# VH-VL binders against q9vpl3, part 37

Target 1, 224 residues: q9vpl3
Amino acid sequence: RGKINIQRPKAPHYERARVVAVTQPKYPELPKAKSCFKTRAERTQQQQENPYNEIIAREVRNWLDHSRLVAFFHLSSITADDIFRVRVQLHKQNLHLKSYGSKIIEQAVKNTRYEAIVPLFHSNHCIVFSPDPEKTAALLRIVRRVPQMVLLGGIVEETMLSRNQLVAYAQMPGLHAVQAQLVQTLSQAPGHLIQQLQAHQNSFVQVLDVHAKNQMNEETPKST

## First folded at step 12 (VH-VL)

Design D122
Fold by OpenDDE, look of step 12:
Structure D122 (fold): chain C 224 residues (1-224), chain A 121 residues (1-121), chain B 111 residues (1-111)
Amino acid sequence: as target 1 above (224 residues)
Amino acid sequence: QVELVQSGAEVKKPGESLKISCKGSGYSFTDYWIGWVRQAPGKGLEWMGIIWPEDSFTRYSPSFQGQVTISADKSISTAYLQWSSLKASDTAMYYCARDYGIYESYYFDYWGQGTLVTVSS
Amino acid sequence: DIALTQPASVSGSPGQSITISCTGTSSDVGGDNYVSWYQQHPGKAPKLMIYEVSNRPSGVSNRFSGSKSGNTASLTISGLQAEDEADYYCSSYTSSSTPYVFGGGTKLTVL
């Protein structure tokens, strides 16, 4: 009885090898969890069809429609704690810091007057909303706390502003102050006109008086 | 009118602790940064740090980090600068100032009258 | 180290125009428009004279003007008066860990 060489088993006879090869259970390759290999496109499509995204998009639109001040910020490596702290400070000033995904923003502003903001949302961003455009300066003072919040631009009174324009706007005197100055300037104009008109009238009266005096002097007969 | 009023001159010995004050009035104290600036005798202005009075968030110059503490009490519109242990080299005029700038624009529009701190053995 | 360099001293006669320069060592000093100027009389607190390169606060004389070219900001005082004799400091925003930097100061003497 030939010692079964356990270390180097003789290759089975060709026919046996064929039978063994055919009868070997083909274990189905475990389906690679489709979730791990979803293409960026598939992930994007799934996000677009989510009814939840539509609800959030409507919320974003509502904020845009009711805000007179909207500021856009890029977030560069900011911690959640830092965001929270800034949010609290902003909230005290009736400034509302929100963060939305780029796809949600795109969906929210599609076919609206705000569509131009879409290019601003290619990375991590946040938006600050306010019903009061006079809070722009307050906003820009508070965000100094977080250098990671980079101002990109904003919307003030339905006008899109660049970063520099928004800063310039914040530096301007409030609308009421400007209006007050305008009213003051306009109120001075009639006074000057009245003075000019009175000056001409007074000059005319003086000339007439001189003329009258001269005529009276000519009519006084030299009593020889 | 906006005004910052600082505490009076201090004469101290090395190793002593000190806290000087700056009281703001005529504006919303919690809506503006307050800064501290040091000026050694015959020397220039040195920025020390700033504080947001609403929540006492502070930022220090690297040169002053750990050397001083800036704080604020918003209930009385007062900012503070304090030392735990004074050195002779701390002898200087100290100014508080309101930062009126926005975003990356940093400038002080109103200044306190200054507090002279003299540290001598 | 980010530094602003000013001349140690400048002098002028009454009625003349003088200019004080402030030069940054790095392009990171003084973002495009964030230079300020302060006037300090002896024994007094500094006073803001110019902000954001060229803007004058209320109450500051129109004799004071600011400009910037490249990395150099300039304070010009026209019609020099005796009361203008003071120390002048420039300041700038820096993108570094220190948002504020002061220049070394310039002593202006009116002759």
Scores: ipSAE 0.851, ipTM 0.931, lowest interface PAE 0.5, mean pLDDT 87
Fold by OpenDDE, last read:
Structure D122 (fold): chain C 224 residues (1-224), chain A 121 residues (1-121), chain B 111 residues (1-111)
Amino acid sequence: as target 1 above (224 residues)
Amino acid sequence: QVELVQSGAEVKKPGESLKISCKGSGYSFTDYWIGWVRQAPGKGLEWMGIIWPEDSFTRYSPSFQGQVTISADKSISTAYLQWSSLKASDTAMYYCARDYGIYESYYFDYWGQGTLVTVSS
Amino acid sequence: DIALTQPASVSGSPGQSITISCTGTSSDVGGDNYVSWYQQHPGKAPKLMIYEVSNRPSGVSNRFSGSKSGNTASLTISGLQAEDEADYYCSSYTSSSTPYVFGGGTKLTVL
């Protein structure tokens, strides 16, 4: 087992490096406004050629549109059994692992806001969908059992994230936790401020009292 | 509050079997990895293995593979470490710990109090 | 095999700052930011002090800080107190098959 060199991390496997390179957001040039309205003829021709693919593409779009968390994984040499096991674990967390063909994905995201994800699907891949972005950490804990699932990136709240960004997001306190902390901090702030203000006032009053007492003692003529 | 409570100290003879326990509370037991760490007397920490309690998926350190068995009962939020045949060299403190890390981040945020196992003739 | 090397012992006086180093034998791109530090008092379980190189868990004093340069991670304790006397262990991710490696530990003595 090779010693982990922390100083010189081994270059990721070529395939991993390739995947990382591919997952770099290439912002496509804004497609020229071709009217999103496929003519009835184009729709009919596409329906005639592979109605099944259209149905699946629609399903993919539906998942994308209704998911607040989408994670993309590359699948290395993985057994069907391993996929099944991880799928079951993910499902228990309301995480839905799906696998689609690259052509179906292309068809599904064509002329949509998700078109940028197409380059991620040139190899064996799977997608995990969730309606809850707070499940990102749970997802990333479960996938640890399957090293063959390599995280490529994801979409959280309609924002495309790189692998590193998605991991970073998962490590952040949840919105509710942050809100709770904020409320707690805000609730304590007035008390602390009041205490500080009162402390200064009290100290000032004490100083004044001492001064007043000293003046009174000086004004009391020693009745010789 | 998150807590891991381990079973009490054990004194055994070589060749005997042993099973020690670690009960988790204060969190969803099935949503986090549980690890076991050995510490021989006066020595450092050694990772032994981890378990996913939901389906008892386990991963072992190569040095402990086949030497011990890690298991879990999710119904009672308990993880186990067991030996079929103890050796004198198994004398150590054993800790269970919750892994809070994600993806490639591995760290233990909560630890049990430890179980001292003494194996002597 | 990835090994983490720590000094056997470090000492300091109250109020001083001390640093404990943890040096890895290899640089793994995937594990570079995944160093943790644990404090262990005699007869007690380890306590997480730092995770992911520089993050402090809730309840850990701000006197504890973590950093990394190259293949060496460092734990710095500022304003050293008597209660800081303990053993300190670093840990790092190595591989999916061996995700946990511990350093040999450092005994910190407060003089």
Scores: ipSAE 0.876, ipTM 0.950, lowest interface PAE 0.5, mean pLDDT 87
Fold by ESMFold2, last read:
Structure D122 (fold): chain C 224 residues (1-224), chain A 121 residues (1-121), chain B 111 residues (1-111)
Amino acid sequence: as target 1 above (224 residues)
Amino acid sequence: QVELVQSGAEVKKPGESLKISCKGSGYSFTDYWIGWVRQAPGKGLEWMGIIWPEDSFTRYSPSFQGQVTISADKSISTAYLQWSSLKASDTAMYYCARDYGIYESYYFDYWGQGTLVTVSS
Amino acid sequence: DIALTQPASVSGSPGQSITISCTGTSSDVGGDNYVSWYQQHPGKAPKLMIYEVSNRPSGVSNRFSGSKSGNTASLTISGLQAEDEADYYCSSYTSSSTPYVFGGGTKLTVL
């Protein structure tokens, strides 16, 4: 018995598939000289004339202007069901998962301080917007269920943060806990209030300063 | 005060079914992962799986996939671990625990008191 | 299921410092992966002592500290006290399918 029998009976169909694959253009759009040889200016102008691109770019600008938290992710291959389920969980926390083409993003951030984000959208990606920066921890707990979403960094309170900075921000003690502690201190006898308030405010500032210094001088933390 | 309260000890025979519970209180139950951890007599800790209680999304350890079912009822802030047919080797202490980590951080900050399951003829 | 290596037991005198090791590979303890440590007294549930390599939860004594070098994480207990006598487990992330891998445990005896 030859194993060639199995291969040879399929050979006519296999040869047909091979011939079709070889004779098909590697990129069927390539013979369209306009697509292959267009200058950057021609491609940009063509995209600017599409009215839906402008509407979508305005949507992105509006999200950026009204979001105190923006997180950028690289998105590996994922099923539509899995991405939908994570979108639902994020939405319950006022976190809005979106994806836009790089040209739309470039159009949306043109002449703004956010122009530096455009390279993040050259590959498959998604963005999470929220007006609630305190939801950063919730975001990062929920996305653990989709390892295909790889955090790249974000924007918090109009400040660009690296991946590590965004994670560190999410772990900071909540301002509500500091505010609750302040209320308890104010309810004490008046003769001690100023010193206790100063100590709590200094502790908050010290925590923020230590956090910032650790991010800036992580290899050689300042000792004092 | 975060608290996880588990159902009481169980004594069962091989082949019986069992569902043990873990009720969370003092925090937003649906905002955190809940894990189940097994500890056989005289042995260490083994992670069994985690659940996101809001929609019951689960991940199982490869060692326990298909051997147990993890579920939750968010309306009563309760997670469950169940067996359809117990074996003597299922004799162990079972803990539920809340995971407090974010992104690539995984750790259990609060643990239930444990449920001792004894399976013998 | 990757096993992290811990010594079976360790002992020390009251007031001294001891270190419990947790050795894995570059795929778990090594690299950027986090390690956590749990204390378990007999008949009790585990208690988180250290998370993210070196962070102490609220209510954990500053006598407990964590560190990591290469593929080995360490839990150090200074000023050893009788109440520290317990089993200690390390845990490390390895992959999305195995985000919790525990060590075999170390029995700490306070002489």
Scores: ipSAE 0.816, ipTM 0.909, lowest interface PAE 0.8, mean pLDDT 80
Fold by ESMFold2, fold request of step 14:
Structure D122 (fold): chain C 224 residues (1-224), chain A 121 residues (1-121), chain B 111 residues (1-111)
Amino acid sequence: as target 1 above (224 residues)
Amino acid sequence: QVELVQSGAEVKKPGESLKISCKGSGYSFTDYWIGWVRQAPGKGLEWMGIIWPEDSFTRYSPSFQGQVTISADKSISTAYLQWSSLKASDTAMYYCARDYGIYESYYFDYWGQGTLVTVSS
Amino acid sequence: DIALTQPASVSGSPGQSITISCTGTSSDVGGDNYVSWYQQHPGKAPKLMIYEVSNRPSGVSNRFSGSKSGNTASLTISGLQAEDEADYYCSSYTSSSTPYVFGGGTKLTVL
């Protein structure tokens, strides 16, 4: 039991609870380690980090290296059936729902530009990885069925995006959609127009690359 | 060309069952939510429910939960609205509509032409 | 859930601007929630005119604009024309269980 057996406080709970807490006996606390004696928790923490964490951290690095879209979510309590069904729907769009401990994320992104994402994993979370950044709209449409998944932000083409930036990105044409539309236009155009459209295509790709790199530099401080 | 084509008008008696349809074309049917909206004669619009056609996941408006069944057959790009026992108060125009929103954005960008259901003795 | 409050009717003369209001609460229109607007001519299906408060779909005249202030969203039609005579409905998100709440509708009459 251990708790007060009064179901409803009739006076301000803070005042009555404060008096009771001051007068209750106090169990001995673990002494703070200012001595030459390291705590058991410190030793266990270091031992847990070694080889198990490194294997999983390599998996996370591999996902980050091969995913052009990464989305981060806060995850509230959800039934196993609901999360499984959304994982299936995401998988059909080449979107891969994963979850990792914060220690493993810290290790995976250490000394990288992604180190700023670590605080996102101090609470319940999940991550969606995909090689297909044009699937961002599909991701955000599917997750509407699970309000327990709250979008925090993401990474697109190695550029860190806020929540609002990721939503805005999802609403513009993807690179594949832009390429497909350009190819259709080139197939119909005479030779000189084809040359001008090819120059515009290269210019669009260069603008997107510069924009992505500029956002990465703004959002992630360089460590030295 | 996104198009939603609904089944024709129905005249029914109270107690009869009914299943009306909404066929989507010109887009990837399983990639978008489909909603059903009711409009009683001379009245406004009421949202009834929404379906994810790929796996038939549904969410009903609280006022319609248990009153109708929403379903889909993705093999023929068709969504359905169904009653097991019609009432005279079910007389209304019924629309299907595609939702184009992402994340916390919800709106219907394309609507079917409507199916008039008349229930009278 | 509650219906959003719209005036039952509004009227204007050709060439004038009119505004249709849609009033809710801090839990729907007044929050960080999006509002959409639909036009419905008699005997026809609704048509999306405005989404996400102020965005116009392709093919919708720039005479239609949307805005939101406090707990009230507004649809403004400038340069009123006879074909604008229709019913207009607002819609707002309220919760994950009721993501579509419609207003009661406003009949616009072009005098």
Scores: ipSAE 0.814, ipTM 0.909, lowest interface PAE 0.8, mean pLDDT 80

Design D122
Fold by ESMFold2, fold request of step 14:
Structure D122 (fold): chain C 224 residues (1-224), chain A 121 residues (1-121), chain B 111 residues (1-111)
Amino acid sequence: as target 1 above (224 residues)
Amino acid sequence: QVELVQSGAEVKKPGESLKISCKGSGYSFTDYWIGWVRQAPGKGLEWMGIIWPEDSFTRYSPSFQGQVTISADKSISTAYLQWSSLKASDTAMYYCARDYGIYESYYFDYWGQGTLVTVSS
Amino acid sequence: DIALTQPASVSGSPGQSITISCTGTSSDVGGDNYVSWYQQHPGKAPKLMIYEVSNRPSGVSNRFSGSKSGNTASLTISGLQAEDEADYYCSSYTSSSTPYVFGGGTKLTVL
């Protein structure tokens, strides 16, 4: 069929190449009752389509598992050149633009809390993955060049965010916010003693600081 | 410290070409949009266009489409505004400015000092 | 090409509060679009005072505030000072082809 799909270099993926190769050797059947029967090529195409869904779904699952930022967009009509240039600009920021069919997304998110995203993929769409949630602002600056990409929402640090929540997240001062939270946490603990000792005597604070570091750096066995 | 430094004032005759510059420093030049804004003498501000310096993607105001060329050289963190044939009506102050907005937010947080272009015989 | 409507001038005495209006249409100021405000002293470049309707950049006095109602955005300056005497421009998004539309400007005179 002449359907346009998201494409990847076929050659680097040995599992996809192996599946395709297995289904290649056959002869087309002569069409004596063409309207009543499937040709051999149509049967082979149906068989190929079923095995490919699991391979592609694993790819999507891998992206979801390794991405701390996922953004969902509705995609209006756009030229191949324009989408390619946007993909390049996003890639330079470790932002990876992809598109997948809805049944593949459904298969990828099966048995996860993200099953609620499947309806977003019933229309033309694209999705951006990144391991770097601090790149959300960069993503939203770059996509301004393509009004055809309409933000629907996203996932940041395994939390589903609406469109407005994702935009608000992108505007937060990330490092300063983390630093403020750390200072607030230390102030709620008995950190008043440490601060007072630092003001009065460095040697005493030094001994206390060395003791705290030894406690923080101890190794503990963890089940994996 | 974010800074945009523009080229100096120009006095030109109608029909001459001109290319003015805007050099950005103190930030990642290729990570932000740069806009050009015109201000005729005693008049208000008019947006002319914006550029993404990393690949020189441009968007022009409909009023200026085909009238000017916006370009960038990312290797020296510089954006340009260029006329192939100046008109007397091009006499104005021209500002470059960095856009800091995301998604549907559009605003210029830092501006160059301006380049006065005078076109007269 | 599209301009937002601002009063040509506004005046006030030191210590007073004044408001500068910026009126557009449902396609710009009134369309859930953000508005920004710029201050321009004579012979100087514009300076961002308010972005996204009501947010102040760092280094801008809290005497400046912004709001929007219907098709009109407002810049309010409390406790007027001589240094506030300048031209003020609003700007609004309209469409992807014209993401910056400026008002005609308002000259603020501090009496």
Scores: ipSAE 0.804, ipTM 0.904, lowest interface PAE 0.8, mean pLDDT 80
Fold by ESMFold2, last read:
Structure D122 (fold): chain C 224 residues (1-224), chain A 121 residues (1-121), chain B 111 residues (1-111)
Amino acid sequence: as target 1 above (224 residues)
Amino acid sequence: QVELVQSGAEVKKPGESLKISCKGSGYSFTDYWIGWVRQAPGKGLEWMGIIWPEDSFTRYSPSFQGQVTISADKSISTAYLQWSSLKASDTAMYYCARDYGIYESYYFDYWGQGTLVTVSS
Amino acid sequence: DIALTQPASVSGSPGQSITISCTGTSSDVGGDNYVSWYQQHPGKAPKLMIYEVSNRPSGVSNRFSGSKSGNTASLTISGLQAEDEADYYCSSYTSSSTPYVFGGGTKLTVL
């Protein structure tokens, strides 16, 4: 990273994707001719939009495939400076704050078990990716400085977790083997929940089952 | 072992400046919030503010905004509480404490031993 | 600037159970906000006894328990012992700008 200054802000991928989409060229309407020629011009415009969207969707798929921790947030109105500062703090913990358009997220998760997350991106949002699921507590400590980031839930080790489940996961004892088994046990619910969500895609899902937090409070001692 | 060691007691006159310290050890200092809490003689606890030591982001209690400065030097794992002009009413015990909460949970799990500040003529 | 209400003092004999109350409003102790409790012996720093309403840190006796109902949180000490004689403070979240609001403190005397 010698060529980049960690203090120099880099525009969010969402903003870059939006700028690219807005600046895409528009072909003028063809001379009045057969419908097939007009359709060809429309396909050319669609192909230009699709290649940019697919490249960014591929990026999202790559993040999802290589991240053992993914956290989803609603993002209320916030200054660019405040979001940049939290991005820097997250980056120091190998936590990568990004945002993408809902259309791109839909393309990225198409035909995956993660299709249930699409409704979360109908409003302003951000996502945190990390290869390190043990950084969940660090994530949740850092985001306290920005109340505009409202936790919705996440993915840990390929398992969808509600907000309460993710917080409970972060508070588990330092026995990583126990944490891995808990995540595996929770994975038994995603199949049934995904089936329900496939039928009702526009609902936000903040709770998968019952309050897992109550169960975790007995097993989450404060570490020393 | 997590430990917060504060600077020694201070006796000052009104109008003088003062900077007291809180050095953390036994944990990753830049990964946790540090708070400052005041306790006037014979009185209860009052939260003054918190700091994120990695970049010195601060949040002050409304009662203390503009009255004190909270800062940190992450290179020596130390947080500071500073007055530009002390008043007799600043006479109190001052504690630093580590906050261990995540997301919407806020609590202090380890406390410094306290720094007694006495301001009198 | 809202303070949480605690009784000024409470006393009990060894072996008894006692309860210290901490009363606030629906915007702090009420609702889903977390409450913590701290013990402070004379001349010493506070010590965390209960966090997130009812959780005990490692090393805190199971004689200490916390609960809340409505706008009142409670710290219960069963099997009262001489070393429990101290001041006790509750703390509650109120908002992101005031995440720590302390009660006035309760002096516990063991007779």
Scores: ipSAE 0.810, ipTM 0.907, lowest interface PAE 0.8, mean pLDDT 80
Fold by ESMFold2, look of step 17:
Structure D122 (fold): chain C 224 residues (1-224), chain A 121 residues (1-121), chain B 111 residues (1-111)
Amino acid sequence: as target 1 above (224 residues)
Amino acid sequence: QVELVQSGAEVKKPGESLKISCKGSGYSFTDYWIGWVRQAPGKGLEWMGIIWPEDSFTRYSPSFQGQVTISADKSISTAYLQWSSLKASDTAMYYCARDYGIYESYYFDYWGQGTLVTVSS
Amino acid sequence: DIALTQPASVSGSPGQSITISCTGTSSDVGGDNYVSWYQQHPGKAPKLMIYEVSNRPSGVSNRFSGSKSGNTASLTISGLQAEDEADYYCSSYTSSSTPYVFGGGTKLTVL
């Protein structure tokens, strides 16, 4: 495969020709002088990117405002097929996997209580949004198939949760499940009933604290 | 109430194919992982693999990769374990089990009754 | 493959407390890895007794407790009863590709 060719121009000849063309005296620094003053195309491109940043930041803010569950993950190198399959499985549970640039995240959370999340986006990441906080367990069950998604923490009902707190939240029984368990306990023998009521009351208090916080959030001024 | 019902015992010869089943009820079948666990006669438990029934995504134990096929039919809430060519060493009790863990927690909370597979020349 | 070490057998009298050990490495039982325990009566499917080192599922007697120290997990059965006579298996997370590694099992005999 074509090492020696008598008619083939030598490489230094090509390199010299390119250098001479670049250093022509007529305007050897004209592009650099134009670099000090942005061209019309450069200014238009910069301005175009700026309006798109504002649109995308608004999208992120809308997700944050309308999602009762937000989960943040570090994302290691992963095949497009694996991430796509996970996105499909999440979507079937009303869980929406998204990625945004860190600058856009900063812009979206500026002057909000969520500014503390910005450090999470210094490296590769993804975010899962959902209006359904009860889907937290489903989220964490599905992501087991992609160890490249490492949970960092989340937001549930406008409350910031650490990784461990989010996992603990996902394992809490629902209000209806706790209520049904209390009814079954009340139908048992008196001595055993006292012990069971004390245990379930402690669990119920934990669920009620989450529920009361949700009711306080619902009573926060809103337009409805 | 969660229930996993497995197909009946099988007696086979080496080289024959086999597909055993595990039907889940009393829960949303496609929302949980299903695992298969082997127990040779007089021996302990060995994990074989797990499946996500909604899209049939499967992960196999290295010891069983390429030796069995795990599949599911979500329309009838059923998972399967199958062999294309049985060996005498496949003689064992086979359990299906639901995995209830989230994130990095892995454990089987409900088990099928087991399917005894006997492979004898 | 990786094996978790359990004693082959343990025995105790009714009312006694018994501990079954499960020893691995820092890659499976040790560190922040979870351990679960299963009870299996003869001819029956395994039953989950302990998950995430020390948690009891609903319906499991509080006589069963789990713990771990270093690379060894322990299942403790207090107030031993005849129906506790069974095989007991520990299981540990090891890696995302091998999340269920079982011990060899321990036969508990109630004298």
Scores: ipSAE 0.806, ipTM 0.904, lowest interface PAE 0.8, mean pLDDT 80
Fold by OpenDDE, fold request of step 14:
Order: sequence, then structure tokens, then C-alpha cells
Structure D122 (fold): chain C 224 residues (1-224), chain A 121 residues (1-121), chain B 111 residues (1-111)
Amino acid sequence: as target 1 above (224 residues)
Amino acid sequence: QVELVQSGAEVKKPGESLKISCKGSGYSFTDYWIGWVRQAPGKGLEWMGIIWPEDSFTRYSPSFQGQVTISADKSISTAYLQWSSLKASDTAMYYCARDYGIYESYYFDYWGQGTLVTVSS
Amino acid sequence: DIALTQPASVSGSPGQSITISCTGTSSDVGGDNYVSWYQQHPGKAPKLMIYEVSNRPSGVSNRFSGSKSGNTASLTISGLQAEDEADYYCSSYTSSSTPYVFGGGTKLTVL
């Protein structure tokens, strides 16, 4: 009886080996975890081809095209609750606060007149849209409550404005007030000019009269 | 015309509670911040805090934080300043004012007539 | 602590021009353009005279003007009149925990 080598068991009889081979549970090969490291190029291509991103990009374009006021804000460590509260207050004023990804913004404004805004969206940001540019002051009053919302700039009537320019715009009197001021200024200008001209003329005449009187007094001979 | 009308003068004792009012008219009350300013007798103006009347969001000066409560009722265009327990040092004129400023610009363009609060034992 | 310093008192004769200064103790006081001035007559509420350094509200006399140089804002009253006798307060935005601060006030006497 041949010593059963327990360390090197003789290969089972061919038939047994076949049965064992067939009955070995084929554990599904764990899907080789495709390294989630899609190359930056593959990620960029997949993002560009995402139908969802295209839809959102169209939405952004639609907002830009139909808004007469657009304001850009940086968000610094703001809570979701604070954003929500501000959004509600803005909405009551027909101001629409939206947040989009940088890539979506880039896609939305590519080859458009708005392409210059892309550098503003490198960090956490939000956009406020309004059909009414007169709401700029209201917007800037509301955002006071959230110091974490930092104004970067905006678009008013298709014109890009810096932060300071947007604030200045908000501080301007309404069109009618400006018109009224202009009319008042224009109406006063001729009157003031006439008064100044007349004042000089009157002063000159007075000086001449004094001179004439002095000459007459010198010519009167002291009749001794 | 924009107007802020405050409640009348108050004479109180230390430890008593008090609530004074400021009613706005002639403008959209919920669209502007309302501030409170204290002026002790013979002293200068002190900023106390501001309130957004639409949702009653409030900010206080650190000196007044926890000492007073600012509130508003937008339904009647009224802001309030309240003490839970008055001190003799609370004796002062109190003004409400509309903040017309935007963003980082803070200024009060319309003021109430003031409420004199006297706290004496 | 962010403070605005004003002279305690200023005086002038009728017809003269006077200037009231307001100096911030910190560079953080008021940003470059957010200084306001208030006039207060005895027993009356303050009245806004100047906002954002140099702007006049409607109804304020053109005799009142505002300017700023460095950390010092100035209120100038030209053609001084008896009715100008009052206390004047400057105010400014601050980037600190207190967004708004008043100066100590200046008593203007018309002699």
C-alpha cells in the first residue's frame, strides 16, 4: 500500500479531478476596480457629453439673456440655512439666487458675450438674477445680513460692472429723478450766467460813475 | 412722506420691564433696515443694533447684546426695543431710524422723534 | 476698538467757513467712502446732512459739504448762520463686529 504522501497528495484520478474542477465554485472575479482615476481628459470629455450639463447650461443662458440685472457673489463658509434665508428674502423682491458649477457656467457662456465672467467662478459662488435693474439697491440691502456673500461684480443692461460700479449704480437716483435734476440744472444755468454778466456790468458802471463824479469835483474852480 | 413715530416718554424703576415702539410710514417698511440709537443725557450717539423687519433678522452691538431685544411687527410697520430688567444706566433718549444705505454703506436718512426713558429709584 | 475722534467744540462767526474733523483710529474704519454726518439741535433728533463722504440729501443746504483725506473726514459749513449752531456727529462703517460707529460729537457755537 503506497505511502499516501500527505504533503503532496497524488493528483486525484482523472475522473475525480474533472468532477472537482467542474464543482469548484467559480467566484465571480471581483470586478477589477477600474481605478476611478479617469484621466483628466476622460473626465472632461464625459462632463462635456453629459446631457444633463447641457440642459443646465441652457438654463443659465436663458437666465442671462432674460435678466437685466445679474450680480455675482463669492460665498465664504456660508451655511445652507443662511443661503436659504437669503434666497427667501431675495425671492420676495423678485430676485433669483442660483448656484451653478464652474464647468456648467463655462459651458453656458462659451462663445457668448458673457465669456468674460468665467474667471469669477473659480471658487464657491452664487448668481442673483432679476428682470428689473431697479432692484439692485434692494439686493444690496438684503445681502448685508450675510457678510459671507461678497459682491464680485455684475451685469446691468448688458454692461459688465465692477463691484464698485454696481454699488454706484444702485445709489443713483431713478431715471425720473435724474431727469428732473438735469432740467433744474439746465434751467438755472442761463439765469446764473445772466446774473453774473449783469453783476460785472453794473459794477463797471458804478466805477465809471464814481470816476466821473471825481473829475467834475476837480474842475469846479474855487471861486474866491 | 417717510416718517418714523416713536412711543411717548417712559418713567420706570430699576428692575421693571419696558417695550418702546417705532412706527414707520410713507415707505415700504419691510424693504429697509431699522436701527436703534441710544443717547445718554449730555452724551453722544450710540449704535445699538438693526433689524430687517421682513423676517426680524437682527444684529446687535456687542455692548447691547443680551441687554436689549429688538423686534418688529411688519403687519403694523412697527419696530420695538425691549428691556427685561431696566437699570438706572438705561436712562437715555432712544431713537429709531431708517437705514437707507446699501451693502457696506450705513447711514440713517430718517429718524424718529426719540423716546426718553428715565429709570430712577 | 474702532473709534472716531471729533473735536469737542468748534466756533465761528456768521458768514465764516468752519470745518469739523472726524478721524478714525484704525485703518479699518469706514472703508474709503462710507462716512456720514448728522446735525442735532438741542432736544431734537439727529438729521442726516452728508452721506458717503460728500453726498447731500435732498433739502440739505449746499453750505454743507463733506470731504475725506486719509483717515480723516471733514464737514465744512460755509456762510455760517445762527441756525447752524448744533451738535454734529460723524459716523462710519466698520469691518469689525460693530458695522456702524458714531464719533463723539462736536458742539458748534455761532458767535
Scores: ipSAE 0.862, ipTM 0.940, lowest interface PAE 0.5, mean pLDDT 87

